# VH-VL binders against SHC-transforming protein 3 (SHC3), part 9

Target 1, 186 residues: SHC-transforming protein 3 (SHC3), of Homo sapiens (Human) (q92529r149to334)
Amino acid sequence: LGPGVTYVVKYLGCIEVLRSMRSLDFSTRTQITREAISRVCEAVPGAKGAFKKRKPPSKMLSSILGKSNLQFAGMSISLTISTASLNLRTPDSKQIIANHHMRSISFASGGDPDTTDYVAYVAKDPVNRRACHILECCDGLAQDVIGSIGQAFELRFKQYLQCPTKIPALHDRMQSLDEPWTEEEG
Below, E stands for the ipSAE of ESMFold2; O stands for the ipSAE of OpenDDE; V2 stands for 0.75 times the mean of E and O plus 0.25 times the DockQ between their complexes.

## First folded at step 5 (VH-VL; framework fv_reozalimab_arm2)

Design w10
Fold by ESMFold2-Fast, scan of step 5:
Structure w10 (fold): chain C 186 residues (1-186), chain A 128 residues (1-128), chain B 110 residues (1-110)
Amino acid sequence: as target 1 above (186 residues)
Amino acid sequence: QVQLVQSGAEVKKPGSSVKVSCKASGGTFSRYAISWVRQAPGQGLEWMGGIIPIFGTANYAQKFQGRVTITADKSTSTAYMELSSLRSEDTAVYYCAREYTGSIYNPSYETDYYFDYWGQGTTVTVSS
Amino acid sequence: QSVLTQPPSASGTPGQRVTISCSGSSSNIGSKTVNWYQQLPGTAPKLLIYSNNQRPKGVPDRFSGSKSGTSASLAISGLQSEDEADYYCAAWDDSLSGWVFGGGIKLTVL
């Protein structure tokens, strides 16, 4: 990925995640991201719509998802994926919408048959604390975006194995997946 | 409906190699890891390694390092496991299994995954 | 030898409760989740329990899992004849960077 790979996508917004993803099983994590996509899509004019049908959320899901932040909803953005971060900027690069360090991202999903054009990821930042961020992609692009995110995670892990003194110990990082984000690169 | 279908039984001579296939259906191949697990007659399950087809990355158990090669062909949704320098103790049933996370695989941050679907198994017999 | 330790056999009668143990270390069960697989005679293994205590669709609620420290347990209540099978625990091992399995337990329904 070098300095990063860049995509033009639509940022739909985010919704607060009130529990650590580490405390949830994978079925629940998947349900949370799908529910987050549904709620944010419903709230944003011009969103494609993730599901052709939607059932009321369980009490469990409702207890995990909090308030939506739609401040930047519906904006086209330049998304740069690198081993350091997911960087969201306006297409002219004049404004940073969000910069999520890779270690602050605890879960990502997207390009699934029932949410084909959507990518969701759960990240911590100073503004939103822990939130599930929703991206809407052009047809077919969601698969490339989620693939690049996964590749960035894998490359970062491999870099750590080769240069452990430059990156915090793996066990510390993995055990602190849901800790507050800190500036790591100085 | 997800299904993993493996190639048929093989009888091999010591010193040869065997290549077993695992064809995935149900559209899951591009996003999930495929692992290979073997079971010698009357013995337990032993993980050999796995591959993440969308990244092309394979990882191997140390015991098999240098003898096993795991590959994937995304165009046919098929994973392969090739084991070389066969010995009589390699006689076993070889299974492929899909690792499901509900998300993209991330060895830096996420290891809470499991084998949700298994192939039917391929019997490999090594005899002379 | 298997990395995770299970008893080689267990038995019970229909209607009774049996518990299957699995012991590991800090590098696997102590820091990772445990999954359980059921292998009926002559068949491939099937997912029975994932993420310590979760059941996939189609698995009866009489199967339950738990984890404490470096050990895990599978409980089968209301034992049925069709439960006669081999049961394996599994976890990722951080020190080995790979999956590890228990040696398997042969459960006989008498």
Scores: ipSAE 0.015, ipTM 0.527, lowest interface PAE 6.9, mean pLDDT 80

Design w11
Fold by ESMFold2-Fast, scan of step 5:
Structure w11 (fold): chain C 186 residues (1-186), chain A 126 residues (1-126), chain B 110 residues (1-110)
Amino acid sequence: as target 1 above (186 residues)
Amino acid sequence: QVQLVQSGAEVKKPGSSVKVSCKASGGTFSRYAISWVRQAPGQGLEWMGGIIPIFGTANYAQKFQGRVTITADKSTSTAYMELSSLRSEDTAVYYCAREYTGSYFNPDYDYYFDYWGQGTTVTVSS
Amino acid sequence: QSVLTQPPSASGTPGQRVTISCSGSSSNIGSKTVNWYQQLPGTAPKLLIYSNNQRPKGVPDRFSGSKSGTSASLAISGLQSEDEADYYCAAWDDSLSGWVFGGGIKLTVL
């Protein structure tokens, strides 16, 4: 198989994201992922989520987050990270749960002090359209997972920037890579 | 604790090559990029290139393209930087550094060097 | 020659506020985040500020960063003798497809 790294993590579910990440500043993107983690953890039995009082979400955050999809909630999965995609499979690798192309991922965060064991990423797919997917990791693993996701996207974009012979297609590729984070004005 | 430990000082003749190693510990190696940065005596920092060991892909600064080769050996958690056709101007301290994104991904290349090796002095003399 | 421009030297007295500038272009600072590295004499560089204005654990809050347009600044409040070091700004450059550093500034605490 091509380049990639595999982690065993728990998939907690996803929550619909009603706005383009591109239209939001970094602070807002981070707040969205943390709120998504909180809501999905509250909905999934057995999630690690520490008992905590949290501020009520702002009207802005409430307008951005939609319905949860818990179809695969609580499953242990094999997550394979490559320059092409994030691939979610059953641990025996016999069933594909989701495959999100790297270009369809508009934001990822995880391993923060507030969400130490969690990784969240926003991706477009045919089923959930745009959704924030929540992964629960073993101690320390969240840092490895988020690091690998970041490096995979960085490498993919750097490869295109360094190919002068592809320069006529570079603008088209950049536009295509922007698409998951941008929506048409209107 | 995360550590990057580099190989010892080298003295080389002009026209030869040098290969410097950087051994990672504490979960540093396979999940993050390793970059090489050099510093000539009394001069500033200069990026040479980097590698993402997970994917085996290396990127090089244009100035060093064709002279530098960066590799990684996952079994020993070690990254290598080999510089060929050495000149006196290559006399410098060579650092490896972990290229990291904190705990998030930012499309604007929000990366930085969070841990550095101790440095390897390479002297090119005739 | 460095791609990012910094003054070669600066000085201050204990307790003073010192600001270190870093100038780039649209292909680097104008479109990417800026990081700052501190190099104490005889040591490897150390991360001081990342992502324009963020401090890693262990860095005192008297160090702060900012970015505006194609320029960035590092501010050191309450200057102390242990701050005597070289300071480098750094950013990714889209045109070069690589990291670029400022020439470094030697800060002397008098």
Scores: ipSAE 0.014, ipTM 0.550, lowest interface PAE 7.1, mean pLDDT 80

Design w2 (at its last look DockQ between E and O 0.31; V2 from the best seeds 0.63)
Fold by ESMFold2, look of step 6:
Structure w2 (fold): chain C 186 residues (1-186), chain A 128 residues (1-128), chain B 110 residues (1-110)
Amino acid sequence: as target 1 above (186 residues)
Amino acid sequence: QVQLVQSGAEVKKPGSSVKVSCKASGGTFSRYAISWVRQAPGQGLEWMGGINPSSGTANYAQKFQGRVTITADKSTSTAYMELSSLRSEDTAVYYCAREYTGSYSNPDYSTDYYFDYWGQGTTVTVSS
Amino acid sequence: QSVLTQPPSASGTPGQRVTISCSGSSSNIGSKTVNWYQQLPGTAPKLLIYSNNQRPKGVPDRFSGSKSGTSASLAISGLQSEDEADYYCAAWDDSLSGWVFGGGIKLTVL
């Protein structure tokens, strides 16, 4: 609803995702974002709060991620989150860097105890190129950013169901299923 | 970053009630649920219920339904758990814990939650 | 009895690998992620593993989690004396509309 909420964050880059997030269980999607953050952080010199080094990834995770793209890496951006899109602009708001329509965003993750300064989201471009985009958000800002994205997902979902704005009982059907979806990717 | 500070120990008579507070700091209080979990001496953890501070909606484990009331005050970032009709079996340490999620799917909204921060615990002793 | 079943105790010697089990059902572990909490003597529980296998910052990589079907496991490699604690598995249960915990496993480091 409305014009959304805006944050100033650092864009670290993106990495190609070679499979649909919906073909993977929820915990695997989370692992994909963790590996994506790690690879992009290793590739970007001087990234603040770099993700802790991990043992080599599993063969499965290696097969799901493709080539990283560091064009615009390290750029400070203005991120606006609304039910319509994630909009990335230069901080002066004169240039749109990217506009990811909400229906093209399948998963977002960040601000967790092992990713305290990072937010990642998986989006498709108009020609169906899927990538995981990495944002660096400092000093607790990641939790606010991911929380706003989650709120936008929830509000859009309720609009599609034509439900009242009242949130149902705690955890009622909102807990994710830790099994792959079987529906066609939207 | 996030901190949960609970009220002090209580000694109560059977049949009375107790109200434990849990003050949150270092985060957005209204965004995430607060759960209450108790642990009797020498026993395991048992979930009592929780509250969504944004909606004020509470959910209770069946065992405690009718005896427990969980509330939240957004203006003070404080959650409360009140347990009535106390019995000696209610002697336990009572914890509050924040339910956090940082992962969301779209367009069919769903999330995963876990208790990322716990209060220090409040000992409630019920004895004659 | 606890909704999630854990053996009451486990033990190991320093440097060894120990595996701590947790059994549930299709309404919890079978369809939901598993979290693990460590409780050192006299302290509040602390998040050890979330989303089946993710470690918070500060949790050593010698702790690992996994899930198969309706069962979950916590493995601790390179066992240290400071690992002596109670370990609880937890998951959301759709049929109960609430959180469920295992009964806890007391891990002793010999």
Scores: ipSAE 0.642, ipTM 0.813, lowest interface PAE 0.8, mean pLDDT 84
Fold by OpenDDE, look of step 6:
Structure w2 (fold): chain C 186 residues (1-186), chain A 128 residues (1-128), chain B 110 residues (1-110)
Amino acid sequence: as target 1 above (186 residues)
Amino acid sequence: QVQLVQSGAEVKKPGSSVKVSCKASGGTFSRYAISWVRQAPGQGLEWMGGINPSSGTANYAQKFQGRVTITADKSTSTAYMELSSLRSEDTAVYYCAREYTGSYSNPDYSTDYYFDYWGQGTTVTVSS
Amino acid sequence: QSVLTQPPSASGTPGQRVTISCSGSSSNIGSKTVNWYQQLPGTAPKLLIYSNNQRPKGVPDRFSGSKSGTSASLAISGLQSEDEADYYCAAWDDSLSGWVFGGGIKLTVL
């Protein structure tokens, strides 16, 4: 990825995730992110995919997903994906919407067959705590976006495998995702 | 609805080459990877390779490395698979399939991929 | 030889529950999701189960998938005559940097 890859996408907001992703199996993580996409799309006016026939959410999913933050919802943004972070900025680059370090991102997902134009990822930050962020990526761009995120994950994973002595064990790294956000005293 | 339509049946002689096409419709061709999978008579499915039309990058199974070429034309939304130095053992139905990228986990890099759409298949017969 | 291992055949009577197994390794099923494909005679494979246990639209709920460790299973409840087909498990393999399939299982409805 080098300096990173940049996409122009629409930010739809985020929804709080009340449970650690580490404590959930892969399938459940996928379900949570897909449900998050559905909920946020329903909440954002003009979002494509007002799902007319939504299955009632499971009790489990309802207990895991919290309140939505729709700040910046519907805004076109520049999304920069690198091995270091996902950076969300306004088109003029004057305002940072979010800068999520890769170490704070636990999961990323494309939409289901009905929401193929969406990408969701779970990250921890001081503002939203643990939240699932929803991106609208039109015209099949979602596959490129999720692919780039995956590539970033892969590169980091490979780096870990190559230098096992210098990097905390995978288990420890996974646990770090559940640690409270500590403001790096700059 | 997304459809993958493949070229018609081929009869080839040993040592020759065959090029099969797969035209995608109903979606954005350049955004999804296309794989080729073959099936010999009475046998199972075998992955041959795939291409990301957006990047133009192709990946091949080791068994077919050097003998298979996978290409994509974005302008026509068509993927191609060319197999050279044909043998009788290459007699099979060849399928194109669209890959969907689902989810990724960090930092364990668990992933979710699947073939959501398939072509109808192209029968290639290699006979003397 | 197929990287993923499936029994070559299974059978059941209408209404029965049938389970089809798929075994792999840490480089595929252990770290990747498993997909199942149904292939009716003379037809192309069709996605039956994706992401271990998800059903595409149009797939009946009597089909279910599960995964544990390096193994996966497809369960068919209330077996019907139309379920007679070949079933393949598939996964991405990191060590091979490619897709791997099971050998396929022929399911016969008696």
Scores: ipSAE 0.818, ipTM 0.900, lowest interface PAE 0.4, mean pLDDT 91
Fold by ESMFold2-Fast, scan of step 5:
Structure w2 (fold): chain C 186 residues (1-186), chain A 128 residues (1-128), chain B 110 residues (1-110)
Amino acid sequence: as target 1 above (186 residues)
Amino acid sequence: QVQLVQSGAEVKKPGSSVKVSCKASGGTFSRYAISWVRQAPGQGLEWMGGINPSSGTANYAQKFQGRVTITADKSTSTAYMELSSLRSEDTAVYYCAREYTGSYSNPDYSTDYYFDYWGQGTTVTVSS
Amino acid sequence: QSVLTQPPSASGTPGQRVTISCSGSSSNIGSKTVNWYQQLPGTAPKLLIYSNNQRPKGVPDRFSGSKSGTSASLAISGLQSEDEADYYCAAWDDSLSGWVFGGGIKLTVL
């Protein structure tokens, strides 16, 4: 992964996530990202491919997702994925749209058969609190994007394991991850 | 809809090489990884390696490192597995399988993988 | 041989519930999701359950999966004669950097 890998993708927007991802099982986390993709895609003109919805979401899923933020909807962006962060900039790199530290990202999903061109990730930041961010990719790029995010997670974790650390010190280093009792804005 | 179609059965001598093909149809080839899994007579499934056609990157199981080469040709939507220095113990049915990777959790750092479609299998017999 | 442990055989009668176990370790099932594959006699394996408990389109809801700690289970309710097959659990193993499979279980419908 090195200094990072960069992709040109379309940012569609984000939707508020009202519960900590840590409080949810893996299957529910995946369902949330798929539902978030559907809702944001329906709200954004020019989005493609994610309008095929067979059944309404469960009451549980509906209670987890809040209001959409479409301030930057439809923008082409440069997405740089590294072990430090997901950095979203304008393609000319003159404006930062968002910079999410890897430790602040609790979950990522993409390339789902029902939403093959989309990548979603849940991050917390000072502006949006906890939100699921939706990226639209083309030509099989979604699989590369999600793969790179997964690699960044694994490489970051392995760096912690290589350090001679106490259990409390290792635990403390991971405390900034999405957790119900450590978030001031939620 | 989606199909993986493999080349026909092979009979090989010890010390030779075999190259099995897997042609994908009905889906976008470059969006999925292709893995190779073998099954010796009366034995279970054994993963050999896989390739991401988009990046051209291949990964191999430690047991097969140095003997197996996995490649992909995006223009023909075909993946290949070549196994060299064949031994009688390599007699098996060789399957290609399409691999999906879609979800990751932090701090679990878990990757969600599964084989959603499989080829019909290619029997390779190594005999003197 | 197999990294994940499954019983070699199981049997049931039509209409009964059968549970197939799969045991692993912290480097595979303990940290990764479990998939299940069904292999009918003379055919290639087919995806039955993915991500611990998800069903692909076309798989009946009488098939379900679960995971607890380093173990996983496949449950088949309302067992039918066409369920007679070999069943394999599978997971990614972090220490091996590769896929690992159970030894497979032959399910006989009596």
Scores: ipSAE 0.253, ipTM 0.596, lowest interface PAE 2.2, mean pLDDT 81
ESMFold2 (binder alone), look of step 6: mean pLDDT 89; pTM 0.920

Design w3 (at its last look DockQ between E and O 0.29; V2 from the best seeds 0.45)
Fold by ESMFold2, look of step 6:
Structure w3 (fold): chain C 186 residues (1-186), chain A 127 residues (1-127), chain B 110 residues (1-110)
Amino acid sequence: as target 1 above (186 residues)
Amino acid sequence: QVQLVQSGAEVKKPGSSVKVSCKASGGTFSRYAISWVRQAPGQGLEWMGGINPSSGTANYAQKFQGRVTITADKSTSTAYMELSSLRSEDTAVYYCAREYTGSYFNPDYTDYYFDYWGQGTTVTVSS
Amino acid sequence: QSVLTQPPSASGTPGQRVTISCSGSSSNIGSKTVNWYQQLPGTAPKLLIYSNNQRPKGVPDRFSGSKSGTSASLAISGLQSEDEADYYCAAWDDSLSGWVFGGGIKLTVL
């Protein structure tokens, strides 16, 4: 990513996540972000019809999501994605809305066939607790945004591997799609 | 919005080769792997291999190792699959498919799925 | 032959619920998400379910997926004649370093 990539997106708000994403299976993580998008879209003026769920959420999903926070809802923001952070600023770059360090972001999803215009990410910090933040993107931009977040995760992990911590076989699937890596064992 | 458009049907003789193209539109081509999957008449789906367009590296199923070559051209957003030394058993419909994920778990594993498929290219190998 | 095992066929009548099974191993379904693809006669496969149980936009909510251990299931409620198709489960396999598919199951709507 270099020094980062910047997108202009709409911040819809966030909703508290009461459980660690690491304690949940894959399908539950994605269901949490779908429900978070639905609740925030329902609460934000002008976004209500973009993504709406008619059925009640499961008891499990209702127990995982807490209060919503719409403090900056509906604001256009500049989102800068780097290996260090997700940085949210006003478009004129004069006001920082949020800065979420990559280490505090546990999960991100969006641009999937059921969330074509949305990106959600779960971040934890001392100020906001663990919350799922919802971004609304124009057609096609959500795929670019989530792809850049995924690239930032991968690049940060490569930087992490330069430390003495051992992480065996991480990204094995990506290595199988790449040119074979052969090492002479010492 | 995302579309994968493949080249037209081919009729080939045994011993020859075929090269099928897959042009992607409506997305960021270099960001996602393109896989090739074939289906012989009356049979199931069989993964042949795939390519990461950004790096140009390819990965092949063992069954096809040595006979298949998968490449990508970022400037035209097109992936290619070439199968050599054709035999009658290679008569099949050949699909390209995009591997996508919209979900990332930091720093852990990320799962992928084929979100879009080409229309398929029929290759018939006969004398 | 197929790394993932599916029964070759299943059937049901309109309005019924049908469950389609898929069996794998620890190197695929046991550690990876399961995806399902629908293939209508004469057409390309189409993503039906991803990430075990997630439904793309435009796929009716009568389609649902689940996974337990090394096995996965696709359920179709309110069966319709348009559901007559072949259904494939798929997963990444770490030991083979590649995608694996079930043999496919032909669903007949009687």
Scores: ipSAE 0.425, ipTM 0.744, lowest interface PAE 1.8, mean pLDDT 83
Fold by OpenDDE, look of step 6:
Order: C-alpha cells, then sequence, then structure tokens
Structure w3 (fold): chain C 186 residues (1-186), chain A 127 residues (1-127), chain B 110 residues (1-110)
C-alpha cells in the first residue's frame, strides 16, 4: 500500500463494543458488526438503508453493543488506509476524526447482501474505547475499502513475520491486538 | 439485480484456443473480482483463476498457469477467459462468478464468497 | 483430486435431516470461511451458505452451515424433493493462493 490509499466515504459514527473480538467466534463478530451497522443507520438521519424488517436483536447482541457516538455522523470524510493505520479526516484535512493504528483494529467487515454499501470495523481508541465504526461506501466502493483494509492486515502481518523474532502462535498474534494503544512517542 | 451473462457455446479442435466472455450488469463491475470456474461432464467444480478489474491483476490456478489468460474490460463491464492449447480434457462448462469480500479478522482470517454466477458456457473440444 | 473432501453421495427421505460433511486443512477451512453452493441439474451453482453459517436472501432456514477446526458441515432439515442436487463446499486456500472446492456430493431424495 505504500503511503496508503485514500477513499472518500461517509462517516456514520460508531457504537461501543463491550467485549473483545478475540473472545468471540467469527459468526458472533459478524453479527455484531451487522447489528452495529443497523443501529447506527437507524440513528443517523438520512442514512441510506431503512432496514425495514429488523429482527429483534438478540439479548446477547444487546449486551455487547453499548452507546453510539454520532459525532461527525453524516460527514463526508477522507479515509486513508495504510499498513500503519486507518486515518479519518475531514474533506479539507484540517480535522482528524480518528486515527486508528492497525494493531488496534481487530475486525473489519462489509455489509451483508442487504447492506453492501457499508463497511464496519472494530477499533480501540482513547475516545471511544472499543467501538465499531460505520462507513457508508456507495456504488460498490465498499468492496474496495474492505479489500484495502484486508490487504493492509496481510501486509502488516507479513512485515511482522519478516522480523527475526519467533513466529508467534495464533494466540500470541491475537494477544497483540489487545495491547494498549501506546502512542509512539515520535 | 446483478447479472453475469456469458457468451455462447463453443466447439473447438484440439490445439486451438477459446475465449469466453462474461458481461456484468446491475452493479459496479470494477469493484468486484471475477473468477472463472469450470466443470467437466459429471465432475466437480474447478477454479481456474480470477481478476480484479480495478487493478487488472489476475491470479491463476497452478494447473492452468501459462495456458489461461483472464482479462477485463471496464468500459464494457466484461471479463474474458482465454484458454489455449485445448485438449479433449478441457471439454467442460465454464462459469464466471463474482467474488464478494465479506470480512477480515486481523491479521489472517478472510471471508470471501461467490455471490453471483454466470449461466455457464459449454466448450467442447473434439477432433 | 479435490483439495476439500466430500462424500460422493448422500440420500434421505422427505422430512428427514441430512448432514453433508466437508473436510480440509489449516490452509483453507482451518483459517478461512466456508461457503456452500447448490447446483441443480443442468444449472449453474448457486450460493447456499456463506461465511460458514449465513444464508442469502431466499434460502430457507432449513439449510444450515457449521464449521469446526478444519471441517465444515451442511445440514438440511425437513428434506424436500427440490433439494435433490449437487452440493459443493468451497474455501480460499492460502497455500495455493486460490479457491478450492470439495468434490461435490450428490444428494438424492428417495
Amino acid sequence: as target 1 above (186 residues)
Amino acid sequence: QVQLVQSGAEVKKPGSSVKVSCKASGGTFSRYAISWVRQAPGQGLEWMGGINPSSGTANYAQKFQGRVTITADKSTSTAYMELSSLRSEDTAVYYCAREYTGSYFNPDYTDYYFDYWGQGTTVTVSS
Amino acid sequence: QSVLTQPPSASGTPGQRVTISCSGSSSNIGSKTVNWYQQLPGTAPKLLIYSNNQRPKGVPDRFSGSKSGTSASLAISGLQSEDEADYYCAAWDDSLSGWVFGGGIKLTVL
């Protein structure tokens, strides 16, 4: 990805996730992100996808998803994806909405067949703690976005493996995601 | 609704080449990878390769490396699969399929699937 | 030979529950999601299950998928005559950098 790839997308906000993605199976992770998309879209005026027939959320999902932060909701943003981070900025690049280090991002998903224009990812930051961030990516752009995120994951992992250190076991790799976001003292 | 429409049946001689087309409609062609999968009579599905139309990057199964060429034309929303040096064993129905990217679990868990398929193109190789 | 292993055939009577297995390795099913495709006679494959256990719109709830370790399973409850088809499991394989399919299973409804 080099310096990274930039997309123009719509930020819809985020919703707190009260459990570690590592502690959940893939199905549950997917359900959480889908539910997050649904809840945030319902909460944001003008968001495309009035999810008409929403099945009542399971008690489990309700216990995992917390409060929504709709700051910057509906704003067009510049999303830069790199091996270092997902960077969300205002269109004029004057304000940083979020800068999520790649190591703090545990899960990213596109929408289901009914929500193909959305991308959701779970990240840790000091402001939102652990939260699922929702992006509206119209006209198939969601596939490029999620693809780029995946590529960034893979490249970062490869870089990690090239370091002369022992190949960490899967569980060690997962533990690295729970490490506190230490501001690289640049 | 997304549709993949393939070119018609082909009858070819051994040693010749065949080029099958797959036209996508109802979506943004450049945003989705297209794969080619074939099925010999009475046999299972076999992945041949795929292309990302946005980047133009193609990936091929090792079995077909050097003999298959997959291309995409964004202007016409059409993917192509060309298979050369045809043999009787290449007699099959050839399918194009759209790849959808679902989810990633950092760092290495991937969720992909084929959500739409073409109707198939029968290629018969006979002397 | 198919990278993913499926029994060649299965059968059941209407109303029965049938389970179809798919076995792979750490480079595919073990580390990737499994998808299932239904192929009716003379037709193109259709997505039946994606992401291990998710159903596309229009697929009845009597179809269910599961995954454990390097194996996956498709369960069909309340078997119906229209379920007679070939079923294929599929996954991405990291070692091959490509898609792999099961050999397919022919399901007969007796």
Scores: ipSAE 0.581, ipTM 0.857, lowest interface PAE 0.8, mean pLDDT 90
Fold by ESMFold2-Fast, scan of step 5:
Structure w3 (fold): chain C 186 residues (1-186), chain A 127 residues (1-127), chain B 110 residues (1-110)
Amino acid sequence: as target 1 above (186 residues)
Amino acid sequence: QVQLVQSGAEVKKPGSSVKVSCKASGGTFSRYAISWVRQAPGQGLEWMGGINPSSGTANYAQKFQGRVTITADKSTSTAYMELSSLRSEDTAVYYCAREYTGSYFNPDYTDYYFDYWGQGTTVTVSS
Amino acid sequence: QSVLTQPPSASGTPGQRVTISCSGSSSNIGSKTVNWYQQLPGTAPKLLIYSNNQRPKGVPDRFSGSKSGTSASLAISGLQSEDEADYYCAAWDDSLSGWVFGGGIKLTVL
């Protein structure tokens, strides 16, 4: 990744996630992501359909997703992926939509055979608390985007493990800043 | 649309080697690993190994280690599988398949599956 | 020998529900996700179910997957003649550092 990699994608919005991703099994994490994509796509005019037809979600699954935030729905953004963060900016106005530190991101999914053009990630920020953010990509781009996010996760995790002399300082910061894996331990 | 297109059928003598190609199109070749899986007539699927094209790192099933070499050429989006010291038991259809993952969990979680398969290359080893 | 165990054959009639089992160990199914591949006669395998229970676009809802402990199952509801195929389970094995497949089940639709 080096200095980061930048993509132009469409930001569709986010939906609050009411439970820690760590408290959920893999199947539930994946279903939350797909349900979030479906709900945001239904709410945003001009969004592509992620699903041609879907079964109604379970009551338990529906209880995990909260309110939508569509403030920036449907706009093109510049997404920069690095080991430090996912940075979302508007190319036209040079506004920052969101800057999600990699530590604040607990889960990401995208480019799968049933959601080919979509990338979703669950992050904490001051505005949305814990939310699932939905990105719509042009053909083929979703796989590049999610691959870059995955590489950032891998490098970020290895970097943390390989800094033994800085572990006490990192521990202090984690307790103060409420890191995703610490928050999700409950 | 992602496609994996393999080279044509081969007929080889025992003791020779064969090199099968797998050309990827319609996708991001360097992002995802390519695996090789074979199937002898009337038998099941058997994984031989795979390669990450970005790093060039290959991993082989123990049964084939020392006889199989898997390589990738990013400039042509092509993966190769070379099997040496061929025996009659190596008569099989050889498939390439892309290992994809779309799910990551912090601090570290990755989940893979073969999302696309090549059409297969028949290799017949006979005297 | 296959590392994952599947019965060699199964059969059903149109409209029936058929369940295909796959048994492994803690180094594979017990710690990793299970994928299922369908192989129609004379064709390459095709992804049918991934990550235990997810369906690619184009796979009918009547196909479903599940996993419990060191075992996984593929269920086919409303069996149809075009489902006659070989079905393989697969998982990564941490001890072998490689992919392992079940022996495959030949499903016959009577």
Scores: ipSAE 0.117, ipTM 0.641, lowest interface PAE 4.1, mean pLDDT 82
ESMFold2 (binder alone), look of step 6: mean pLDDT 89; pTM 0.924

